VH-VL binders against Prefoldin subunit 4 (PFD4). Designs and how they scored, part 31

Target 1, 129 residues: Prefoldin subunit 4 (PFD4), of Arabidopsis thaliana (Mouse-ear cress) (q9m4b5)
Amino acid sequence: MQQQGSKSGSEMEVTWEDQQNINIFSRLNNRVHDLDDDIKSAKEKCENLEDAGNELILADEEMVRFQIGEVFAHVPRDDVETKIEEMKEATCKSLEKLEQEKESIVTQMAALKKVLYAKFKDSINLEED
Below, E stands for the ipSAE of ESMFold2; O stands for the ipSAE of OpenDDE; V2 stands for 0.75 times the mean of E and O plus 0.25 times the DockQ between their complexes.

## First folded at step 15 (VH-VL; framework fv_ifinatamab)

Design u6 (from q1 with heavy chain A106P; at its last look DockQ between E and O 0.52; V2 from the best seeds 0.00; counts 0 for: pae E 2.5 > 2)
Fold by OpenDDE, look of step 15:
Structure u6 (fold): chain C 129 residues (1-129), chain A 120 residues (1-120), chain B 106 residues (1-106)
Amino acid sequence: as target 1 above (129 residues)
Amino acid sequence: QVQLVQSGAEVKKPGSSVKVSCKASGGTFSRYVMHWVRQAPGQGLEWMGYIIPMWGRAKYNEKFKGRVTITADESTSTAYMELSSLRSEDTAVYYCARESGDSYGPFDYWGQGTLVTVSS
Amino acid sequence: EIVLTQSPATLSLSPGERATLSCRASSSVNYMHWYQQKPGQAPRPLIYDASNRATGIPARFSGSGSGTDFTLTISSLEPEDFAVYYCQQYSYWPPTFGQGTKVEIK
């Protein structure tokens, strides 16, 4: 009569705190995705502005056609250069802030991962596919 | 239809200042460059300066040696040209003009003009 | 600045005749425009970029030229065409106008 020891798999009880951590992680993860999109967009804009600046440098004309909003107008090259530089500076500053925020969130997520994996081990998956 | 409407005629003393307004209708004011051009009696046209409201930037003809100030109020779609230290030679009709940009054309919209008379 | 010299100063012609107006720039320009002005009115755009008619401008108006020499032609003058015509460059800062050519009725 071999007593099959019922391995009572101790169902790890999810506490309120655990649930909060999971929820926070989820929110942070979503924010990271949003930030990734914003960062990508900002980088692209920066690149476009750089290209525009380079093109302008190659122009020999004092007056250039430049898009203001949805309209093309004749504008002195120097004014366009100044505007492009201002836009670049603003875009780069914005990009830096986005990257800093992302870094902060990633750090927070890492801490949460450590706590959650310590408790739940293989029963939880916090990795992005 | 785009329309530029300027303020009325002005009579000024030498040394004083004048401020002419130009109200735009029928388009997005901030997306265009507003120019100012003057014409002395019986004379040709002289470009004075422009403003790009969207950029908050104005540029002037150096001939006026800093006497010209061009501003814009986007909320009212109105551009302003102020000329200080007025002289008799500043007697002219002052025009605001806008470049449409979409047709690669010249100044295609003009105000009706504002006569400024400088007389002692 | 770019100086634009128009010639002749005055052109006296009869209706139906051909008018030829010249504008010479002190340096080569890429963007030359023409305006018509009648007494007591603001200038009206005629030609842009040397040869393109502005919106609503009759076919009798034509522009030509490049570099420093530009021409406005009215193939057959109509009574309403008697006015002052200005050339204008927007290639160099600041924008400048010619002194104008008066087309008057002979």
Scores: ipSAE 0.625, ipTM 0.827, lowest interface PAE 0.9, mean pLDDT 92
Fold by ESMFold2, look of step 15:
Structure u6 (fold): chain C 129 residues (1-129), chain A 120 residues (1-120), chain B 106 residues (1-106)
Amino acid sequence: as target 1 above (129 residues)
Amino acid sequence: QVQLVQSGAEVKKPGSSVKVSCKASGGTFSRYVMHWVRQAPGQGLEWMGYIIPMWGRAKYNEKFKGRVTITADESTSTAYMELSSLRSEDTAVYYCARESGDSYGPFDYWGQGTLVTVSS
Amino acid sequence: EIVLTQSPATLSLSPGERATLSCRASSSVNYMHWYQQKPGQAPRPLIYDASNRATGIPARFSGSGSGTDFTLTISSLEPEDFAVYYCQQYSYWPPTFGQGTKVEIK
């Protein structure tokens, strides 16, 4: 994000309210970048859980030596499958929440862009490379 | 070293319930499977069920037909076993035992045992 | 369920003698463990995976066997070895124990 200020083609006085809107936009933009990172991480976790589930099905053993941190546990395969599905469901719910927050923030940023561009036109840049 | 300390002996009436505690110290609690095993007077060992504290998941010997509930509290490193609808044949010493976290899984640490006596 | 049958039920021997305890599984198992229990005490691990001594177990204890037939041997009995011995499997659900072999002084 760039804040370039007034350009030679237009001069507008920046009110306190305008400055608050610019500050809000900047905070929301930073939050979107954080959300993108969190969303990427959640998608990777979901892929890893899917891969683990597929490996378990291919193994086809009744009892599985499942690793919990640095510790092995002897657990029925069905219980491990259930645990993996529970973790996938939780990750999908978390991902949905992150995506909903991002959509809400992008909507708010779009509204702020309309207000700020309508007033300042070419004097401000709210877009990214 | 790892130590498992169980709650004290109990005397119960038929039809009631008992809840035995097992507090772990000297090691990581949440990742290790905790088993419950009982032994009637003069008899052998009978496996009752287990819990994986980190998962909050327990599994039971079908012999008890839903009378046993095993839980864990990670904040106090304590496992619990509750046996309901008590009968005279439930008189036994109840042990908690930790499954070894290695490739073979023997029960490497045992509590001192809790005598539960069921009498009319 | 895997049934473990131990024999003999009671083994009466003198200190210094060799004890041989048998555990037979109703079906082949991958792991067999042995525990020692003295009167009034909890069991303690003795042998794991058929032949490996648990921590702190003296060399006079040894285990052998595979499949369905497993043996615990005490090469020269000491006074503290008179106890009940249990075999255990958890290769298959659910975990099961043998009924025990009592080793007692003749």
Scores: ipSAE 0.364, ipTM 0.725, lowest interface PAE 2.5, mean pLDDT 87
ESMFold2 (binder alone), look of step 15: mean pLDDT 91; pTM 0.938

## First folded at step 16 (VH-VL; framework fv_ifinatamab)

Design v1 (from u2 with light chain Y92R; at its last look DockQ between E and O 0.75; V2 from the best seeds 0.67)
Fold by OpenDDE, look of step 16:
Structure v1 (fold): chain C 129 residues (1-129), chain A 120 residues (1-120), chain B 106 residues (1-106)
Amino acid sequence: as target 1 above (129 residues)
Amino acid sequence: QVQLVQSGAEVKKPGSSVKVSCKASGGTFSYYVMHWVRQAPGQGLEWMGYIIPMWGRAKYNEKFKGRVTITADESTSTAYMELSSLRSEDTAVYYCARESGDSYGAFDYWGQGTLVTVSS
Amino acid sequence: EIVLTQSPATLSLSPGERATLSCRASSSVNYMHWYQQKPGQAPRPLIYDASNRATGIPARFSGSGSGTDFTLTISSLEPEDFAVYYCQQYSRWPPTFGQGTKVEIK
């Protein structure tokens, strides 16, 4: 009769601090997802503006049709070029800020992961599937 | 219906400045290019410049050598044309005209015109 | 800049007659427009892009042309058609107008 020693898995008590860390991690994780979407959108916009600029450069027309708000206008190419560059610059700067924020958050998350895994080990999963 | 209403007639002395306003109604002011065109008595039409309100960008006929300033106030849907260093030859009816978005540069709506008389 | 030359300067006709107005550009243009101006009034759009009538413009008005030569035709003049007509290009910077053709009653 081999007494299977019931390894009483020491139920690690979750402290209030632990719970706070988990909550913070969760919030940060959600923010990262939002940032991912925003970054993706900004990248796409930047790329589109670049492409538009390139296309405009290749165009032989002095006057071009360009969308202003909800209306297409017939405007000089040089004005459109300037506007596209301005938009591109603004978009790229915005993108940079988003990426920096993401990096900061990821760093914070990594720190939290270390703390939480050190305590809970395999009893917690902070990895995204 | 889109309407462009301009400010009243002006009498100015040589060397002075005049500022004409053009208030737009019945559409989205910011999306449309607003042009200014003048017409001397008994003469043809002369393009002066335009502004793209949404962009805050204006461009001018070089013939006016920097005497023209076109501005726009999106909050009031009003475009302005200021002409400085007035001369007798600047006596004309000044029109604001909106560029049609679907007509490749045609001006689809016009203000009623503002007579500016420059006399000593 | 593109110089637009309209001809004739004055066209004297009677009601019911056909009017043919010419606008010649100093260089090829893609977008030519026509305007009508009556005395004491602002110009109004007549024809867009050489051949498209503006909203509310009667069928007796027609436009044609390409490149450097454009024509406005009024098939049968009505009393209200006696006015000055301007062509305008915006294919090249800056936009320019013709000097106008006056259609007057004979």
Scores: ipSAE 0.709, ipTM 0.885, lowest interface PAE 0.7, mean pLDDT 94
Fold by ESMFold2, look of step 16:
Structure v1 (fold): chain C 129 residues (1-129), chain A 120 residues (1-120), chain B 106 residues (1-106)
Amino acid sequence: as target 1 above (129 residues)
Amino acid sequence: QVQLVQSGAEVKKPGSSVKVSCKASGGTFSYYVMHWVRQAPGQGLEWMGYIIPMWGRAKYNEKFKGRVTITADESTSTAYMELSSLRSEDTAVYYCARESGDSYGAFDYWGQGTLVTVSS
Amino acid sequence: EIVLTQSPATLSLSPGERATLSCRASSSVNYMHWYQQKPGQAPRPLIYDASNRATGIPARFSGSGSGTDFTLTISSLEPEDFAVYYCQQYSRWPPTFGQGTKVEIK
């Protein structure tokens, strides 16, 4: 039997580019988790503001006490409604930006998954828990 | 101790403008609604408007037909009231007054007043 | 806009007498506030929310009333009580003041 030996190890070794892709994926994954927390908080704030606005519409009081910092003020209901709407608009815009960033990051992660799984197959696990 | 200190007396010609300042100390300026009230000689008190410094929002007595502008500078704890297109009828003492946080719309602290005289 | 009408316009009394000042609102308000003003001075808070004395106000001052009719009472006039008194509401926007009752020495 004639034995010809060679070792093919370059494809299975983690190259500099592979290490960069893995590092990028890890950072993106961490960012997605942070974004999920921020999105949840923004959605809760938007819901609370919506509920507050609806309560004011159903109430018949002309003046309301509304907390400004640590002090209550005696404010026309219309002014409070306007302020609540302003806060809702700001929160909605912030939420849109967060969701757009998340969509971009998820797209990048999907592309990285395709590349890394193509090379490493079952030797790597990039799936979220 | 809360204190409101206003700018000094002014003599103005008809058609000009005046801007009165009101510097607050002894509290958190931005949390309190600041009102402006004037009193012509021998007459009663007339509400002019207010500002909510934290919101940057002012509202006005319609009587003044848009001649009043109320602003606030949170960094200096100072409120301002500017009255334009002055007439002799605008001769009055102008007060700033802080809205109480512990009542339903009372004014718990007042500035010392600023006399504005409009004369030819 | 709520119009506050104070009566009488002038109340002429002697020291030691009881003063009764009226403030009538053009429609119902939940709370009324009162101020004392002496010549050359800013108004001084007296009564807030109809019946509560402001800080430092002597017990001879009391407030009462509800709805459209409110009263400030000075049980026994002191020399320093001769002044102009104003009622004020902010139960409805905008805040408004009564025209004042002058309490003067007879």
Scores: ipSAE 0.572, ipTM 0.836, lowest interface PAE 1.2, mean pLDDT 89
ESMFold2 (binder alone), look of step 16: mean pLDDT 92; pTM 0.946

Design v2 (from u2 with heavy chain S103N, light chain Y92R; at its last look DockQ between E and O 0.73; V2 from the best seeds 0.67)
Fold by ESMFold2, look of step 16:
Structure v2 (fold): chain C 129 residues (1-129), chain A 120 residues (1-120), chain B 106 residues (1-106)
Amino acid sequence: as target 1 above (129 residues)
Amino acid sequence: QVQLVQSGAEVKKPGSSVKVSCKASGGTFSYYVMHWVRQAPGQGLEWMGYIIPMWGRAKYNEKFKGRVTITADESTSTAYMELSSLRSEDTAVYYCARESGDNYGAFDYWGQGTLVTVSS
Amino acid sequence: EIVLTQSPATLSLSPGERATLSCRASSSVNYMHWYQQKPGQAPRPLIYDASNRATGIPARFSGSGSGTDFTLTISSLEPEDFAVYYCQQYSRWPPTFGQGTKVEIK
């Protein structure tokens, strides 16, 4: 039930270009869900590092037994504190990068929503439950 | 079976540098702190410093801090100790020693030692 | 830094005799370790954490002590036990060794 023409289809018909935009939107939506998982993991890691740092600061011992891979090492507290701060900084930077990517993708999806809703109005639903 | 194999003996002039290698096998190199200990002829053991290979972080005995550099290459499971501005009193056997994960700062495996002779 | 003082400097004994080696720390040490070193060889782990024998160490070797005073005992000397013995700590940074006790044949 498609109106035939010598150029891209009309507003009442789904063209190949329209199908590509719908496919792109779907892929971006899936990527947002993957990013949400990654962001949650990064936030949990940052919280765990903060808790570890706070526990270490309250300890009185000069030397700390700290796990490196599968093996414990006997390490000066100051060096463990420095390492935890380094890990927190690296995790924070990774989290910022993930959040920036998510913002970019959400912006792209909003632009696609505007195009697709402008053409198909109420005949399409691009919203999540 | 853990084994630490060090580079061969060296004869050096005062003012030069020496770099001793220590190749580890039989364990996961990156997980273990590697220490360096030297022994002058007829003398006791003197701790020089260590490296945490996974962190790339070394720490030194204050007596040597300006002259010693300890590094590690995780891809070859090899630790290195470089001592610069050599003097005759640096003549010694240099050992690498692995820190035990289970025994609170003990050294459970030792290399065979590398004799460095500094002669003018 | 913790100074470890070993005594005596030299212990001259015959096979079959009991050897008693002392290591005194300048301040309290939680974990004291012992090593044996024979001429031309690297040190060998002997006792971990004051009293725990390392793998392959015969029962005639025992360790005791806490705080600042630690003892290594060889209950009945064998010919292969004539060597230099070192105590070592890493309860506080930096790791340090005692100066050694030489156990030699009388």
Scores: ipSAE 0.595, ipTM 0.846, lowest interface PAE 1.2, mean pLDDT 89
Fold by OpenDDE, look of step 16:
Structure v2 (fold): chain C 129 residues (1-129), chain A 120 residues (1-120), chain B 106 residues (1-106)
Amino acid sequence: as target 1 above (129 residues)
Amino acid sequence: QVQLVQSGAEVKKPGSSVKVSCKASGGTFSYYVMHWVRQAPGQGLEWMGYIIPMWGRAKYNEKFKGRVTITADESTSTAYMELSSLRSEDTAVYYCARESGDNYGAFDYWGQGTLVTVSS
Amino acid sequence: EIVLTQSPATLSLSPGERATLSCRASSSVNYMHWYQQKPGQAPRPLIYDASNRATGIPARFSGSGSGTDFTLTISSLEPEDFAVYYCQQYSRWPPTFGQGTKVEIK
């Protein structure tokens, strides 16, 4: 967020409330960035788990090598399938929560933008590059 | 070095239950599948079930018809095997055995065994 | 379940002799393991995946086989080798053991 001082002589007075709104916006904006990263990661994990599940379904082996923590284990396929589904469900639920939070924050940011742009117009830039 | 230390010998009455413990040391308990195997006197080895501690999931030999319960406490690195409705034929040495992750289902470490005697 | 049949049930040999133990599976298996058990002791791993010696196992022990037929060989028996040997599969659910072969001193 850059405050560009327009050359026009009417220095718009920044009130304490204005500053608070800008600060809130900044915090929310940072949170959105964090959420974007988290959402991306969660999506990737979800996709990977789905792929793993699909691959497992196609496997003919009754026993499958699967990573448990830092170690590969020889585990029955059905147990692995169940675990993958559990992991997928958990990951997808987490993803949903992250997306909801992001949506909420974006909505709040939009409201702040309206207020700030109404006052500062071209003197403030709240857009991401 | 990985060690599995089991609880002491048990003498039980028919119809009662026994719970054997297996404490693991020298490795990451949660990552490895812990199996239980028993051996009746003068007989071979019989697989009973396993638990994946990190998953909290156990699976059993159907031959025991639900009499076996395997649990794990990750905080103490201890696996448990409980056998209910004990019968004389359940008299055996019970072993915990850790599955080797890199040896495709082999059991690389074994407890010293726990003798369970079921007698009237 | 996969039934593993070991033969012979008992093998009576003298120190220095060659021991050959068989394990036959009722169906094809991908992984076969061997264990040694001495009297009053827990089993210990001997051979992994048909042919790989476990850590600390002497070179006189060797394993071979695939599919349904597996063999454990002790090239020259030492006094400490007299024990019961079990084969085990875990390529099919559930894991199963052979009934064991007792190698005893003649």
Scores: ipSAE 0.696, ipTM 0.876, lowest interface PAE 0.7, mean pLDDT 94
ESMFold2 (binder alone), look of step 16: mean pLDDT 92; pTM 0.945

Design v3 (from u2 with light chain Y92H; at its last look DockQ between E and O 0.66; V2 from the best seeds 0.66)
Fold by OpenDDE, look of step 16:
Structure v3 (fold): chain C 129 residues (1-129), chain A 120 residues (1-120), chain B 106 residues (1-106)
Amino acid sequence: as target 1 above (129 residues)
Amino acid sequence: QVQLVQSGAEVKKPGSSVKVSCKASGGTFSYYVMHWVRQAPGQGLEWMGYIIPMWGRAKYNEKFKGRVTITADESTSTAYMELSSLRSEDTAVYYCARESGDSYGAFDYWGQGTLVTVSS
Amino acid sequence: EIVLTQSPATLSLSPGERATLSCRASSSVNYMHWYQQKPGQAPRPLIYDASNRATGIPARFSGSGSGTDFTLTISSLEPEDFAVYYCQQYSHWPPTFGQGTKVEIK
């Protein structure tokens, strides 16, 4: 008669605080995803602006065709260069802010993970597939 | 249809300033470079400067030695040209002109012109 | 700046005659434009980029040229064609105009 020791899996009671932490984690995780998209977009824009700047540097023409809004205009090269630099600077600053925000959120998430895993161990999965 | 409508004729004394307006209708004002060109009586055309409203950037003919200021109000689709320290030789018809995006820098639309007379 | 020299200063012709106007640039340009101006009116574009006729411009107007030498041709003058014609370059900063050619009735 092998006594099957009923491993009474101590159903860890989820407290209100636990649930709040899980919810916060979820919100932060979603924000990180949004930030990832925004960062990617900003990086791409920055790269494009850099490339455009480089192309202009190689151009020997004093007047260049450049898109202003939805319209192409012929404008002095130097004005376009200045504008590209301004745009690049603005984009890079924006990118930096996004990255900083992401870093902050990731740090917060890590802290929450520690707390949640300490309590729930293998009963919770906070990892993204 | 794109139209450029300028302010009325001005009579000014030497040393004073004049500000001419050019209101654009049709199209997106902010996207197009607005130029100013003047023409003295019986004379040719002289380019004065331009503004790119979307960029808020203006550039001028150096011949005017900083006497010209071009501005744009995107909310009213109006460009302005101010000429200071007026002289008799500044008597001219002043035109605003807009370049088309596919005209290689040509001015395809013109205002009706504003006569500015500088007399003592 | 690029100096544009138009010739002749005045061209006196009769309706139906061919008009040939020259514009010479002090240096090579790649964006040359032509305008027509009638008395008391603002200039209007005729030719874009040396040879492209602007919208609404009759076929009797044509442009040609490259480098430093450009030509506006009116194959057969109509009464409404008597006006002043200006060339303009925007290849080099700043944009500049020729001094104009007056086409007048003989």
Scores: ipSAE 0.729, ipTM 0.901, lowest interface PAE 0.7, mean pLDDT 94
Fold by ESMFold2, look of step 16:
Structure v3 (fold): chain C 129 residues (1-129), chain A 120 residues (1-120), chain B 106 residues (1-106)
Amino acid sequence: as target 1 above (129 residues)
Amino acid sequence: QVQLVQSGAEVKKPGSSVKVSCKASGGTFSYYVMHWVRQAPGQGLEWMGYIIPMWGRAKYNEKFKGRVTITADESTSTAYMELSSLRSEDTAVYYCARESGDSYGAFDYWGQGTLVTVSS
Amino acid sequence: EIVLTQSPATLSLSPGERATLSCRASSSVNYMHWYQQKPGQAPRPLIYDASNRATGIPARFSGSGSGTDFTLTISSLEPEDFAVYYCQQYSHWPPTFGQGTKVEIK
């Protein structure tokens, strides 16, 4: 059976369901931007930890100075090596979860984009630069 | 102005435990390694162990390993040292001491000390 | 573990005299620290990293030395300088202290 939501004109009118899909897409897009920022930060942290580990390998001393917050600590090399590896593992795990979430959201956005463009192609812009 | 204020003197029986607190002010507690050092009456200084509060990581002098537990509570800026299975030779003044961030392992601030007396 | 041996055990001097305190390490250390302790008080930081005076320490206190031999010098003793002095290292784990040198009034 046929449903009619428009009186004259066209099928260009936005239904409640269409508005919900647009709102969902916008929310997901904002989340992707947040995830991109978080992923960038996690990658930078991993790079910094790798650099710190390499610097530690070059140090020949039993005790090393390692920055904790804004203060240096005088710490056994073994403890610093252990701590750096712990932080690298935690960051890698966090990065994996962030990238998994991003892939899921991008898939959802692609599905919504297909639906919305099928109905509104020239009337809506879901592409972002 | 950095200050380390320790809990008051305690009298304990052999076989019991004592827990000494050290509250820090005038700095960022979590950034500094906190050491514990004791001094028996008329004797020198004996290092017991430390904690890195931000890491939640403690290390101990092997002499005390198994009897000493050092912890920290970042929310209250307080370090704790617990010594179990007390003996009369554990009678001492116990100090917390903050590791300097500007040196290679010196202690720049010390608590006032906590006398622990172990006797029957 | 690094053993720090302080000499002499007791140094009996009068105000105005020069005090020379020795700290010998059982093997080479890069950095030596010194503390002053008066009866009933916590140790007070004096010298760190062999030769740097801690905050508020007067110029009559100086530190020197390297390797296994370190020295604390008090150029002209004041009445408030009669105390016990400890050296401490943390170039090697674990941190260790010398047994102390008591500077007492003659």
Scores: ipSAE 0.599, ipTM 0.849, lowest interface PAE 1.0, mean pLDDT 89
ESMFold2 (binder alone), look of step 16: mean pLDDT 92; pTM 0.947

